# VH-VL binders against Protein STK_02290: the designs that were tried, part 26

Target 1, 225 residues: Protein STK_02290, of Sulfurisphaera tokodaii (q976g0)
Amino acid sequence: QEQLVAVNELNENLGKVLIKIARDSIANKLGILKINLEDYLSSLNDPILNKKGLAFVTLETYYGNSTSLRGCIGYVEAVAPLKEIVSKAAIAAAFSDPRFPPLSKGEFDNIIIEVTVLTKPQEIDVENRWELPKKIKVGEDGLIVEYGILYSGLLLPQVPMEYCWDEETFLAETCIKAGLEPDCWLNNKVKIKKFQGIIFREEKPKSEKILIIKPSEVKCKKEEI
Below, E stands for the ipSAE of ESMFold2; O stands for the ipSAE of OpenDDE; V2 stands for 0.75 times the mean of E and O plus 0.25 times the DockQ between their complexes.

## First folded at step 8 (VH-VL; framework fv_acimtamig)

Design r08 (from n02 with heavy chain K101R; at its last look DockQ between E and O 0.67; V2 from the best seeds 0.00; counts 0 for: pae E 3.6 > 2)
Fold by ESMFold2, look of step 8:
Structure r08 (fold): chain C 225 residues (1-225), chain A 126 residues (1-126), chain B 106 residues (1-106)
Amino acid sequence: as target 1 above (225 residues)
Amino acid sequence: QVQLVQSGAEVKKPGESLKVSCKASGYTFTSYYMHWVRQAPGQGLEWMGIINPSGGSTSYAQKFQGRVTMTRDTSTSTVYMELSSLRSEDTAVYYCARAERFYDFYSGYPNYFDYWGQGTLVTVSS
Amino acid sequence: SYVLTQPSSVSVAPGQTATISCGGHNIGSKSVHWYQQRPGQSPVLVIYYDNKRPSGIPERFSGSNSGNTATLTISGTQAMDEADYYCQVWDSSTWVFGGGTKLTVL
């Protein structure tokens, strides 16, 4: 019997703690913060941090007036406490994202850290696969597409908002992310799962002030259409 | 400390089955994929298949499809690989190997093996 | 079926630089991983995603990947580096290993 974090249990103070876990984990790997990471995490006694959870950590390079992606890794099976998932995702985003070199010490003070906490993904069960777009709510749901063990793709709930996608486009793009044809969601052997999330983001590198963002609040950078 | 400890060496006859165990420790067992790779004496490495310990889902290399079965026991953090209808060509060292997984950028599939078991020599002789 | 080609052996003097190639059609579009296997031991990951080192792997190990060739480079080669080295990629639904290169340090 797993005890799962609900995203509505997370407040600003817990969001700050999650971001601190991510920063301290990266700092420890860089040799900036010399601690035993296992002991550090075990000292975090908040019951909510010790529930099983799912999260993504996103790193962005800060340029003052803009940011650019620097790493983004997440884990979406609820197999460990939220505090441990955030630590592992932060380290992976910093050092194991194949798009980017390992994060350097020189970069550490110039990144913004974002933690997105997810609900447990639930498979969408339909009799007619053509009904799937009707079961998805852009601005609330993230999507996972799975075909067997080797093909999987995920898009976070803020992504279709940022790109002004409708539900069918969201499904198609998630199929493409999984390495499948855009219409893979019509295939009965393909699993479609949905989840929700809440975003905690540093306002500036290492700032005490954080932003709490619901995906529905993410504004499209383009007008509709 | 991550450890993968495999069962001991075996001697088999053609037509029999082998079953190798791989016990994991030092990490959350269900957070990582497990692979099986074999190496015939004096030869290179050959991938056999993958299991997701969380749900037990598997995928096998085409060469072994129909002969290989991979299972796990989450209560003991152990993965098993069974290979049936053995031939002398199946004489090899069999390794379990761990792989990371994550979603989004990587499409959720594992593609490198960060820790390996010590290997299990299986000799098939007639 | 995707094929990775490695030289069967490479010899270097102690302190010199060893270069081990891994050839494959358009391998530069794939992520390449490298494993070291000392005699009688299990493989150990030394490079992943073309050029990243796991914790505990010395800086003298490096990698590159472009075009049709990936390369493992060991600078300041030591006697303890004498081993078999395998490149590996993901292709379609399978993991493919190169045939292995025996590095001899004379």
Scores: ipSAE 0.393, ipTM 0.764, lowest interface PAE 3.6, mean pLDDT 89
Fold by OpenDDE, look of step 8:
Structure r08 (fold): chain C 225 residues (1-225), chain A 126 residues (1-126), chain B 106 residues (1-106)
Amino acid sequence: as target 1 above (225 residues)
Amino acid sequence: QVQLVQSGAEVKKPGESLKVSCKASGYTFTSYYMHWVRQAPGQGLEWMGIINPSGGSTSYAQKFQGRVTMTRDTSTSTVYMELSSLRSEDTAVYYCARAERFYDFYSGYPNYFDYWGQGTLVTVSS
Amino acid sequence: SYVLTQPSSVSVAPGQTATISCGGHNIGSKSVHWYQQRPGQSPVLVIYYDNKRPSGIPERFSGSNSGNTATLTISGTQAMDEADYYCQVWDSSTWVFGGGTKLTVL
């Protein structure tokens, strides 16, 4: 994991490639494209894409003036190349997200793809667990909560921004995400890791223009209501 | 294509140990968890344990605690399951099964076993 | 310990719909997976997350899960569908299998 892709290694061009990987992977699964996905991924020789990486792929249905979640999948223990992780995450987001039915071919042209690449998670070490919130910055940090091999949860940096959470709520929600009690972060046996992320997003479905979004720029949904 | 190829059948005596191997191919080995499941003759499936992609963490069913050890070798894309202090009741077909863990935006879900090895019959008899 | 209950056997005529139940306390709140095991073969995933179908699995396989019962449905049952079927859930840090159901195609 010491060789994970760093955020500063990524640029708009790589972002575009990552979005393309995601979209092409989904398209291929739908039968819109007919490619050998393995060969396609292997053909991508950029050193950064071949470094191990963590990523989430988020799919949103585009309604012009609004969007809705259509799928979101990521891998926390990503010991595979970033390009492969993005491909797998995209396919999983489209077809294996248990919250949604598999993406249909008719939906493909109306989805926005977002790829979030994560930095190397770092365990937050504190003597007093009550100090954890002080070591976390909403709008910058994502969180991973781990308790043994079976309990793990991750929330992206933009999530607390969208839901207007403070750091403590963020921790609690990440605990819940891990399948643990909301106060699990007070347990010194539970590992709390933080990471940062860079977000690449299509401006519109299948747009050539890719946006680079900072988590801190994400607006609270409550304020938009 | 994804393949999990297990070691061959074994005959053991009570008190001995078995070690079954599961060689993976056709996918990125380090991206998936591996489970071990056994099936006694004419019986159902029984979960034994799980090992994470890095091989650094395992979790075993309580029934096998202290007797089972799971390891994996990334260099050879092979997972191993060792069961000690064998008993006649350990006679079974042992399966390795691949599982992935992914995370969604709002919640986590348990893994499923999407590919299985061909099984290894282990017979424990006096 | 969490227990999954399946009927020991189900019989269906070719072309008819087979239904296999998997009972568990509040199983509807869990994700249920189904495996097919033909005689002398390894288990094969046929349904995951209650109702999702892996690639290569025929559309005649479907799943549902609510309340205390998960259900595997095989429409237009074929001879090749004769097998043992196992439901599975995750509970309390373990993976639990049902006892299995032998589906016979008459």
Scores: ipSAE 0.604, ipTM 0.860, lowest interface PAE 0.9, mean pLDDT 93
ESMFold2 (binder alone), look of step 8: mean pLDDT 91; pTM 0.936

## First folded at step 9 (VH-VL; framework fv_acimtamig)

Design t01 (from m06 with heavy chain N111Y; at its last look DockQ between E and O 0.73; V2 from the best seeds 0.61)
Fold by ESMFold2, look of step 9:
Structure t01 (fold): chain C 225 residues (1-225), chain A 126 residues (1-126), chain B 106 residues (1-106)
Amino acid sequence: as target 1 above (225 residues)
Amino acid sequence: QVQLVQSGAEVKKPGESLKVSCKASGYTFTSYYMHWVRQAPGQGLEWMGIINPSGGSTSYAQKFQGRVTMTRDTSTSTVYMELSSLRSEDTAVYYCARAEKFYDFYSGYPYYFDYWGQGTLVTVSS
Amino acid sequence: SYVLTQPSSVSVAPGQTATISCGGHNIGSKSVHWYQQRPGQSPVLVIYYDNKRPSGIPERFSGSNSGNTATLTISGTQAMDEADYYCQVWDSSTVVFGGGTKLTVL
């Protein structure tokens, strides 16, 4: 009944539009771009943007040859068209991430915007919960751990790649994100869902050129001991 | 633009049930959580539970488990809260309150209430 | 159950700074939200995530949270700020409110 965006429908041009939606939404909230957001979004007629979707918006502060996290907020339930989800996630990432103060006008030209579009999460069904690690593919799958409406944790597909985790570690860390014991994935009352995603990222602050990143391409980062 | 309009005040007798409605407008109804909070006369705020309007799933505060039922009608953008087996201690103003549904990787879901209904006074007297 | 403790009342002269505390064990590790409730009205969110102001809330409202105490601060207090103020957290699976503080502007 509901139409959902599929990751394979998304190309570079749509990635640029999604990033522009995010940046314009933040600019509007800052008073830099004076528009009516409802009218702006309603003018976007691409049928893919009007399908229900899930996305995260990540903001990073740009330091020239490095970046640092500045906000990361998303929607993991397909409750609205992709264009609306990206707009709302961008505003939340900029102004409502509890780790950071609200984004200032002075920061706006010095952030990189990244939009990660997700597939609809699907519950992983197994006869024996000990087999869950075998149903998960690091580098392709993100994970959601849910226990009722009130306990939820999510890790994006690139996260286990960045930290060189195996599948069992990925499950445990997602349990911890949900506020549960690391072995919660063995509990039959806990739902484990997987999803995939594709990443669209500005190369530099406000750049026309974007990068398209598949999570499997993310390199493991070494830490000197 | 966001409005939460609740049903009118009620007078009930002990043992009866109450059912308060909360009609939402000015936003996408299923994109937010809805909570119910009550306030007895001269007392503070007391959380009753949460409903996800998109799927209808709920969780209730333990004090009300077994007596409270929350439902919704997405076609009318309305949430309902029913409290059964009323006692005089249930005399209160009942509020619906909206919460964001975005997810933050650090803190999870936001559990603050950015808009509240006008409140519904329910008086339970013998 | 997690408990939030607020003073019953705080009095301040107009133009001065009002400070309303919210005590809880290790509350600095939690996100604290604040609501204003004027007589006969619904609560209104004035601070969320410790120190963020919703649109339409004056800059004179601010918040902080560290250790065992969260604080709502109202600078340049005005007569219209006279209200009850509630702090609130999410703890495990429940919403917890403080007992409320009546702010009197004399």
Scores: ipSAE 0.679, ipTM 0.864, lowest interface PAE 1.2, mean pLDDT 91
Fold by OpenDDE, look of step 9:
Structure t01 (fold): chain C 225 residues (1-225), chain A 126 residues (1-126), chain B 106 residues (1-106)
Amino acid sequence: as target 1 above (225 residues)
Amino acid sequence: QVQLVQSGAEVKKPGESLKVSCKASGYTFTSYYMHWVRQAPGQGLEWMGIINPSGGSTSYAQKFQGRVTMTRDTSTSTVYMELSSLRSEDTAVYYCARAEKFYDFYSGYPYYFDYWGQGTLVTVSS
Amino acid sequence: SYVLTQPSSVSVAPGQTATISCGGHNIGSKSVHWYQQRPGQSPVLVIYYDNKRPSGIPERFSGSNSGNTATLTISGTQAMDEADYYCQVWDSSTVVFGGGTKLTVL
């Protein structure tokens, strides 16, 4: 596999660019911006943006003192440059998230964009599956559960923090996300992968100020998925 | 634009094998899953199986397990579907169909087919 | 196995609203997709994820999904809308199609 973008290669400036790519991609799809998206992306010559990468784009509706999820889509196969992945994920988050209707023009100015860049997922190998929780760190690791080609689930590192999960609950919830039983992680035939991520987030809708957030800094909302 | 161009119509005898090709263009070939769906004359759509972007993994409908093989050639952007031990009931139009895979927070993988090949008619007759 | 049930045929006068149902157990908890197939042509995606329209699909096409029934609605039906329509879901690692509905525009 080709070398993926590493978290340490990213900085605030690149984070701003990634957020801009996401926002411009959505704007273009809405017709607010009229550009050739392919040409736009091609014009970005930063070597890091042109490395293959993995990313999630999360959209949240901004209410001043609170936010609500409005869309979240990610690609975890290193099939394209990071800049393209972020663009694609942003458009998908806005218009193809099955949980939400397509984003309207009226909503665009009131959404916060968050881009999570992922490290290369690594399979966790243990002799005893009961040891898996010890190999996982809530607040650092995201999880992927795979069983064949048809069952796959992914939860970002910030998710267990948001819901105050321990490692075992995190595994169980990821199993559920994969469409499997909560105890699927005890099955040796099920692959468990972990990854890390860096989060870039608009402070406010369309803000020039971009926040860099560590998953460990995410506070518990005491909600259940 | 996205195009899926399939091989031409074939006439086969019972017991023979068919191999249909689907050449993709206009998009990043290695970014999408490919499915095969067939349709018997005057009948509905029937799912046959799926192959992942790398071609390293497949899953087939139970009805065709042991008899169907899907392969992928990245160098030519072509997907193949081979069906062996043909029967008269295998007479159908065979379609390749592209499907995207992405992750979201709460849902699984509800595959849908955004682009289809033109179809390949395979007639199985003695 | 999961089964999707569609009416075999639906007729509508031009300009009227056509409604095609797709029945399935707790289908409202699934994502339903719809395909249009004109005679001698390949299927075309017209609705995905219950109610989303792909680019190029007219606004007169809409979808809904709740309970045990998903519905494709075509408002202001035109002659070109005459086709077979199929609903589709993903269930237990299998793609499932409805039996198809022939829409006739009178």
Scores: ipSAE 0.472, ipTM 0.810, lowest interface PAE 1.1, mean pLDDT 93
ESMFold2 (binder alone), look of step 9: mean pLDDT 93; pTM 0.950

Design t02 (from m06 with heavy chain N111H Y112F; at its last look DockQ between E and O 0.60; V2 from the best seeds 0.55)
Fold by ESMFold2, look of step 9:
Order: sequence, then structure tokens, then C-alpha cells
Structure t02 (fold): chain C 225 residues (1-225), chain A 126 residues (1-126), chain B 106 residues (1-106)
Amino acid sequence: as target 1 above (225 residues)
Amino acid sequence: QVQLVQSGAEVKKPGESLKVSCKASGYTFTSYYMHWVRQAPGQGLEWMGIINPSGGSTSYAQKFQGRVTMTRDTSTSTVYMELSSLRSEDTAVYYCARAEKFYDFYSGYPHFFDYWGQGTLVTVSS
Amino acid sequence: SYVLTQPSSVSVAPGQTATISCGGHNIGSKSVHWYQQRPGQSPVLVIYYDNKRPSGIPERFSGSNSGNTATLTISGTQAMDEADYYCQVWDSSTVVFGGGTKLTVL
């Protein structure tokens, strides 16, 4: 029977394994690590890694005191074991993100890898759309806005924290991300989904030490500065 | 090894229906979209529609709405395309084609076809 | 509906560079993908997201996309490159193919 990974099952050790899966998958694709990737993933027998899961892999170029985005790809439908999802998302983030050229061998040692494990997105169903802001929690929820397959936008839970947004602003900005008007969330034909996430991030490129980040811990830029 | 193996060639008469199968192997069936594309003899590629094998949801090209039905059987990892009320103009090679289901933060879902079935020739004539 | 326009044919001598155009209104704002179809065979993806090559596609294949034109370029053209080539976009809820270009290598 297919079971989903719950975010509360994930600890620091498992976060390190997820990051290693991502890094080894990219290294394999680059020819740096010469393994059979299917055999490698099959050898990972931890029951939690074998549950269906949802994840994003984010790559950032490391500059010491700062980073810049280098790729961000994920799966928001729980269709495969978490270990496979992280592997596929890592490869896609490195080589198939349209914003960036394929990752080179020369870049490999100078990126940091972040794995965000998501809960299954849940559609928010309300009789009165004006109640939607009350159904989401800034600092906990990420949002997906969908209008058919034509318009789709996603914002991660940390984004409204970074910008000090309230719930209505979060909804509006997710509408804009989907290519819709800011008030699209009032339209009954627009589907609004929410999800949560936990973030595992290398402290430095290839570091054994990782950071575990809950979105609620992300500080508002105005409050931090 | 990813494989998409389609059912064999068919000969049909006008007014009949066709049903082409596409059996997937070598990957997790529900983790990719499946499309159908046809090609009349000596002509270009023509998109027919898309199915999400996980939930079975579909979207069809306007030209085929009302005549085409796409279904899947997750227990056999097989997608089906049925085209009704056949005409001689429906003579074509019918392809299944797989698309990635990853979500790109910048542009959403990708819609390019990384693997194609071998094609199924369907001939419609009296 | 959105239309992609390709030339019907392009001819090149072996070793020369072939260019295949794909015209569309504001195509530079879209992601363009390219397929090779050799005679009697299924299409094969050769370029995706304008300029990315899948594994196994030679470096002589490249792509660009700006303004109203996307271009597939094959440098050092070989006899085995003789095929039909299709450009493709996703437009709204629809896949759109170009009409195809027959590349002849003489």
C-alpha cells in the first residue's frame, strides 16, 4: 500500500541522506560519480525514503557571504518514493531549469543544495471566498493558485515571511505568480491549495553540517534589518 | 530502460472506432504525463491530447473534442486512446509520447516529449 | 489558435551548417522544443527549452529563440542528420507543432 511521507517523520539524519541523494544524482549525471543510479537508489532501504513524497530541490551558487539561485525544480504530486522524487528533482534543477544553462562540472563544488519536503497540497474550499485569508497561515503554509492548466503559480511558505506579507497579500502575490490578476483568489473558478514544508540545506558546498529550517523561522527582512 | 510499446496496426472502415494502447515500462507510470500525437501519411505531427495517468484527467485538442477519449489502467501501466466516427482523413500513424511531470518554479510544468512509442498505423478505408 | 511556420525543406552539403527556422508571433517569450524524425521512425527530442540538449544529442545541434523566430542549427552536418525536423511549443492548454522541415544532405 502506498503511504505518504509526513514532514514530522524527517530528522537531521534523514535530511542529510536526502541532500546526499540529490548531490550524488547530480554528480552521477555529470560523470563525476560513476554509478548505476537505479541500483544506488534501490540500495536505500530506509522505510521513510520509500514512502511516496513531494519535494523541491534548490541549488544556489555559493559566494561565501551570500548565495544566488541556480535552479529550483520539484514535484507537487506524490507519485513516487521520496528518494526517487529527490533524485529526479535534483537532476532537473541542475540541468533542466530554463532560467539557467546545464550545471557544469566546474560549478559542482561551488553550489549548495537545499531539499524542501512538502506535505500534499490541500484545496481550500470555502463558501465565501472572502474567508480564504482566514484559512491560511503565513509562516506555515505555501500556496498554489490554479486556473485550469493555463494558469498555475506556487509560492513557498518562506516567501511571505521574507517580505512581511499578510495573508491577503500572500494570496494576491500567488495570483500574480500564476499570471492572473491580484484578486483572482475571489474567483470561484480559481483553485487555491495550501501545503507545508521543511527545509534541509547544506551550510556550505558539500558540507556535512546542514541547516534545518522551518518556514516560520525565516525572519522578515524589515524586522531583521 | 524506458519503453513505450503500442498495439499493432489496424484497418478500419468509416464510422467505426479505433482504440490504440500504449504500455509503459522502465519508469514509474504515474510520475509522467502521456500525450497522443498523430501523423497522416506524408504530413506533419498533430497533437491530440494529454492524460495525467495518476488521476486520469485529460485535455483534448479542440479538433478532436467529442470524438477522442483517453483512459489509462494503472495496474498494467497502459494508456489508451479511442477515436470514434472514423473518416478516411483519420488514416495516420498514432504515437504516444511521454512528458516530464516536474514543476519548474519559473515556468510551471514542462510540455516536451522525451520518449515516444513506436507508432501505430491505422488505415481507414472502405 | 497559435501557428508555427517552418520552411518545407532545407538542403545542405555534408560538413556544412544547416539552419531551420520556426516562426511564431512573439515566440521568443515561449519555450521551444525540437524533434528529429528519421524516415520510418518515431520523433526524437533533440533540443528542449530553446537551447538545451538531451543526453546523447551531439554538440553540433544547437538552438536559439528570440523575437518572432526560433532556430535549430546543425553544424558539421552528416548524412545521418537527414530527417524531418519539427519545432513545438506549449501555448495555453495546447501543444503546437510547426509544419516540419525536411533536411536533405547531399
Scores: ipSAE 0.600, ipTM 0.824, lowest interface PAE 1.5, mean pLDDT 90
Fold by OpenDDE, look of step 9:
Structure t02 (fold): chain C 225 residues (1-225), chain A 126 residues (1-126), chain B 106 residues (1-106)
Amino acid sequence: as target 1 above (225 residues)
Amino acid sequence: QVQLVQSGAEVKKPGESLKVSCKASGYTFTSYYMHWVRQAPGQGLEWMGIINPSGGSTSYAQKFQGRVTMTRDTSTSTVYMELSSLRSEDTAVYYCARAEKFYDFYSGYPHFFDYWGQGTLVTVSS
Amino acid sequence: SYVLTQPSSVSVAPGQTATISCGGHNIGSKSVHWYQQRPGQSPVLVIYYDNKRPSGIPERFSGSNSGNTATLTISGTQAMDEADYYCQVWDSSTVVFGGGTKLTVL
């Protein structure tokens, strides 16, 4: 298996490029931008962008002093270069998130784009499943819960921070996300994987200023998923 | 563009096995699930099963369990569906259908079919 | 097993609005997808996730889903829209199709 992009290989400049890829991909799909997306992506020759990577793209509607989720899609299998994954995730976040209608042209200028690049997920092995919470760190780890190919759920590292979850609640919620019972993480047949991530975010819609955010810096919103 | 090209029509006898191929092109083969759906003459669509992007895992409809085998060859971008112990009721057009693999906050992986093969007619007759 | 129920046939005059229903227990809590199948052709995705249109699908196609009924709506129906339409969901690790609806454009 090929080595994935490491978080430490990414910097602010690459973050800006990733945000641009996401925004341009969405713009192209909307018809605001008219480019050959494949050619565009191929033209990006940075070695890091061409390494296989995992990423989520999150879209938020900007209201000046607040934001609201508008879409979030991710790919967590290293099947394509990071630049392609971000492009695909961006388009999917804008137009294929089941929670939201497809993004309209009128919304585009009011969207904040966030790109989360993930490390390779690693299965957490414990002899006693009750020890799992001790192997997880809220504010650092994202989780994937898998039970065969039928049930799978993923929550990003920033999610438990946003909702003020502890490790056990994080596991339970990820089980629910996978379509399983909240205590599914106690079942030895269920795979629990953890990963880390780096977050690149526009300060404002279409801003040239990109923020690098650590999941541990995310504040609790006290909302329910 | 995305293409799913299936093998040609087949005529089989009861008790025999069929094996239909589905060659994919125009996209990253290992990024998508593949499903098989069949349709008997004049009837509706019937789901048969799913194979994951790596080909390492499958799930079949209960009706076909023990009789159907789905495989995947990454080197040739081809998915196969084998159905054994054929009966006259297995006469149908068999379709491969692609489904994406991404995570969302709600339902996990999508299970809709954005591209279909052209179909393979299999006739089972004595 | 989960069951989706569609009318066997629907007829509409050209230019009029066609409505095809898909009934299922608490189907509103599921994501419903719709496929069009013209005679002798493979199915084509026309609506996914209740109300989303794939690229290339005309705007006259729309979808809704609430309660126990999902609905495919075709406004300004054209002759080319004559086809079988199938609703589909994911339930209990199984893909479930409706029985299909034959849309006739008079």
Scores: ipSAE 0.464, ipTM 0.808, lowest interface PAE 1.2, mean pLDDT 93
ESMFold2 (binder alone), look of step 9: mean pLDDT 93; pTM 0.953

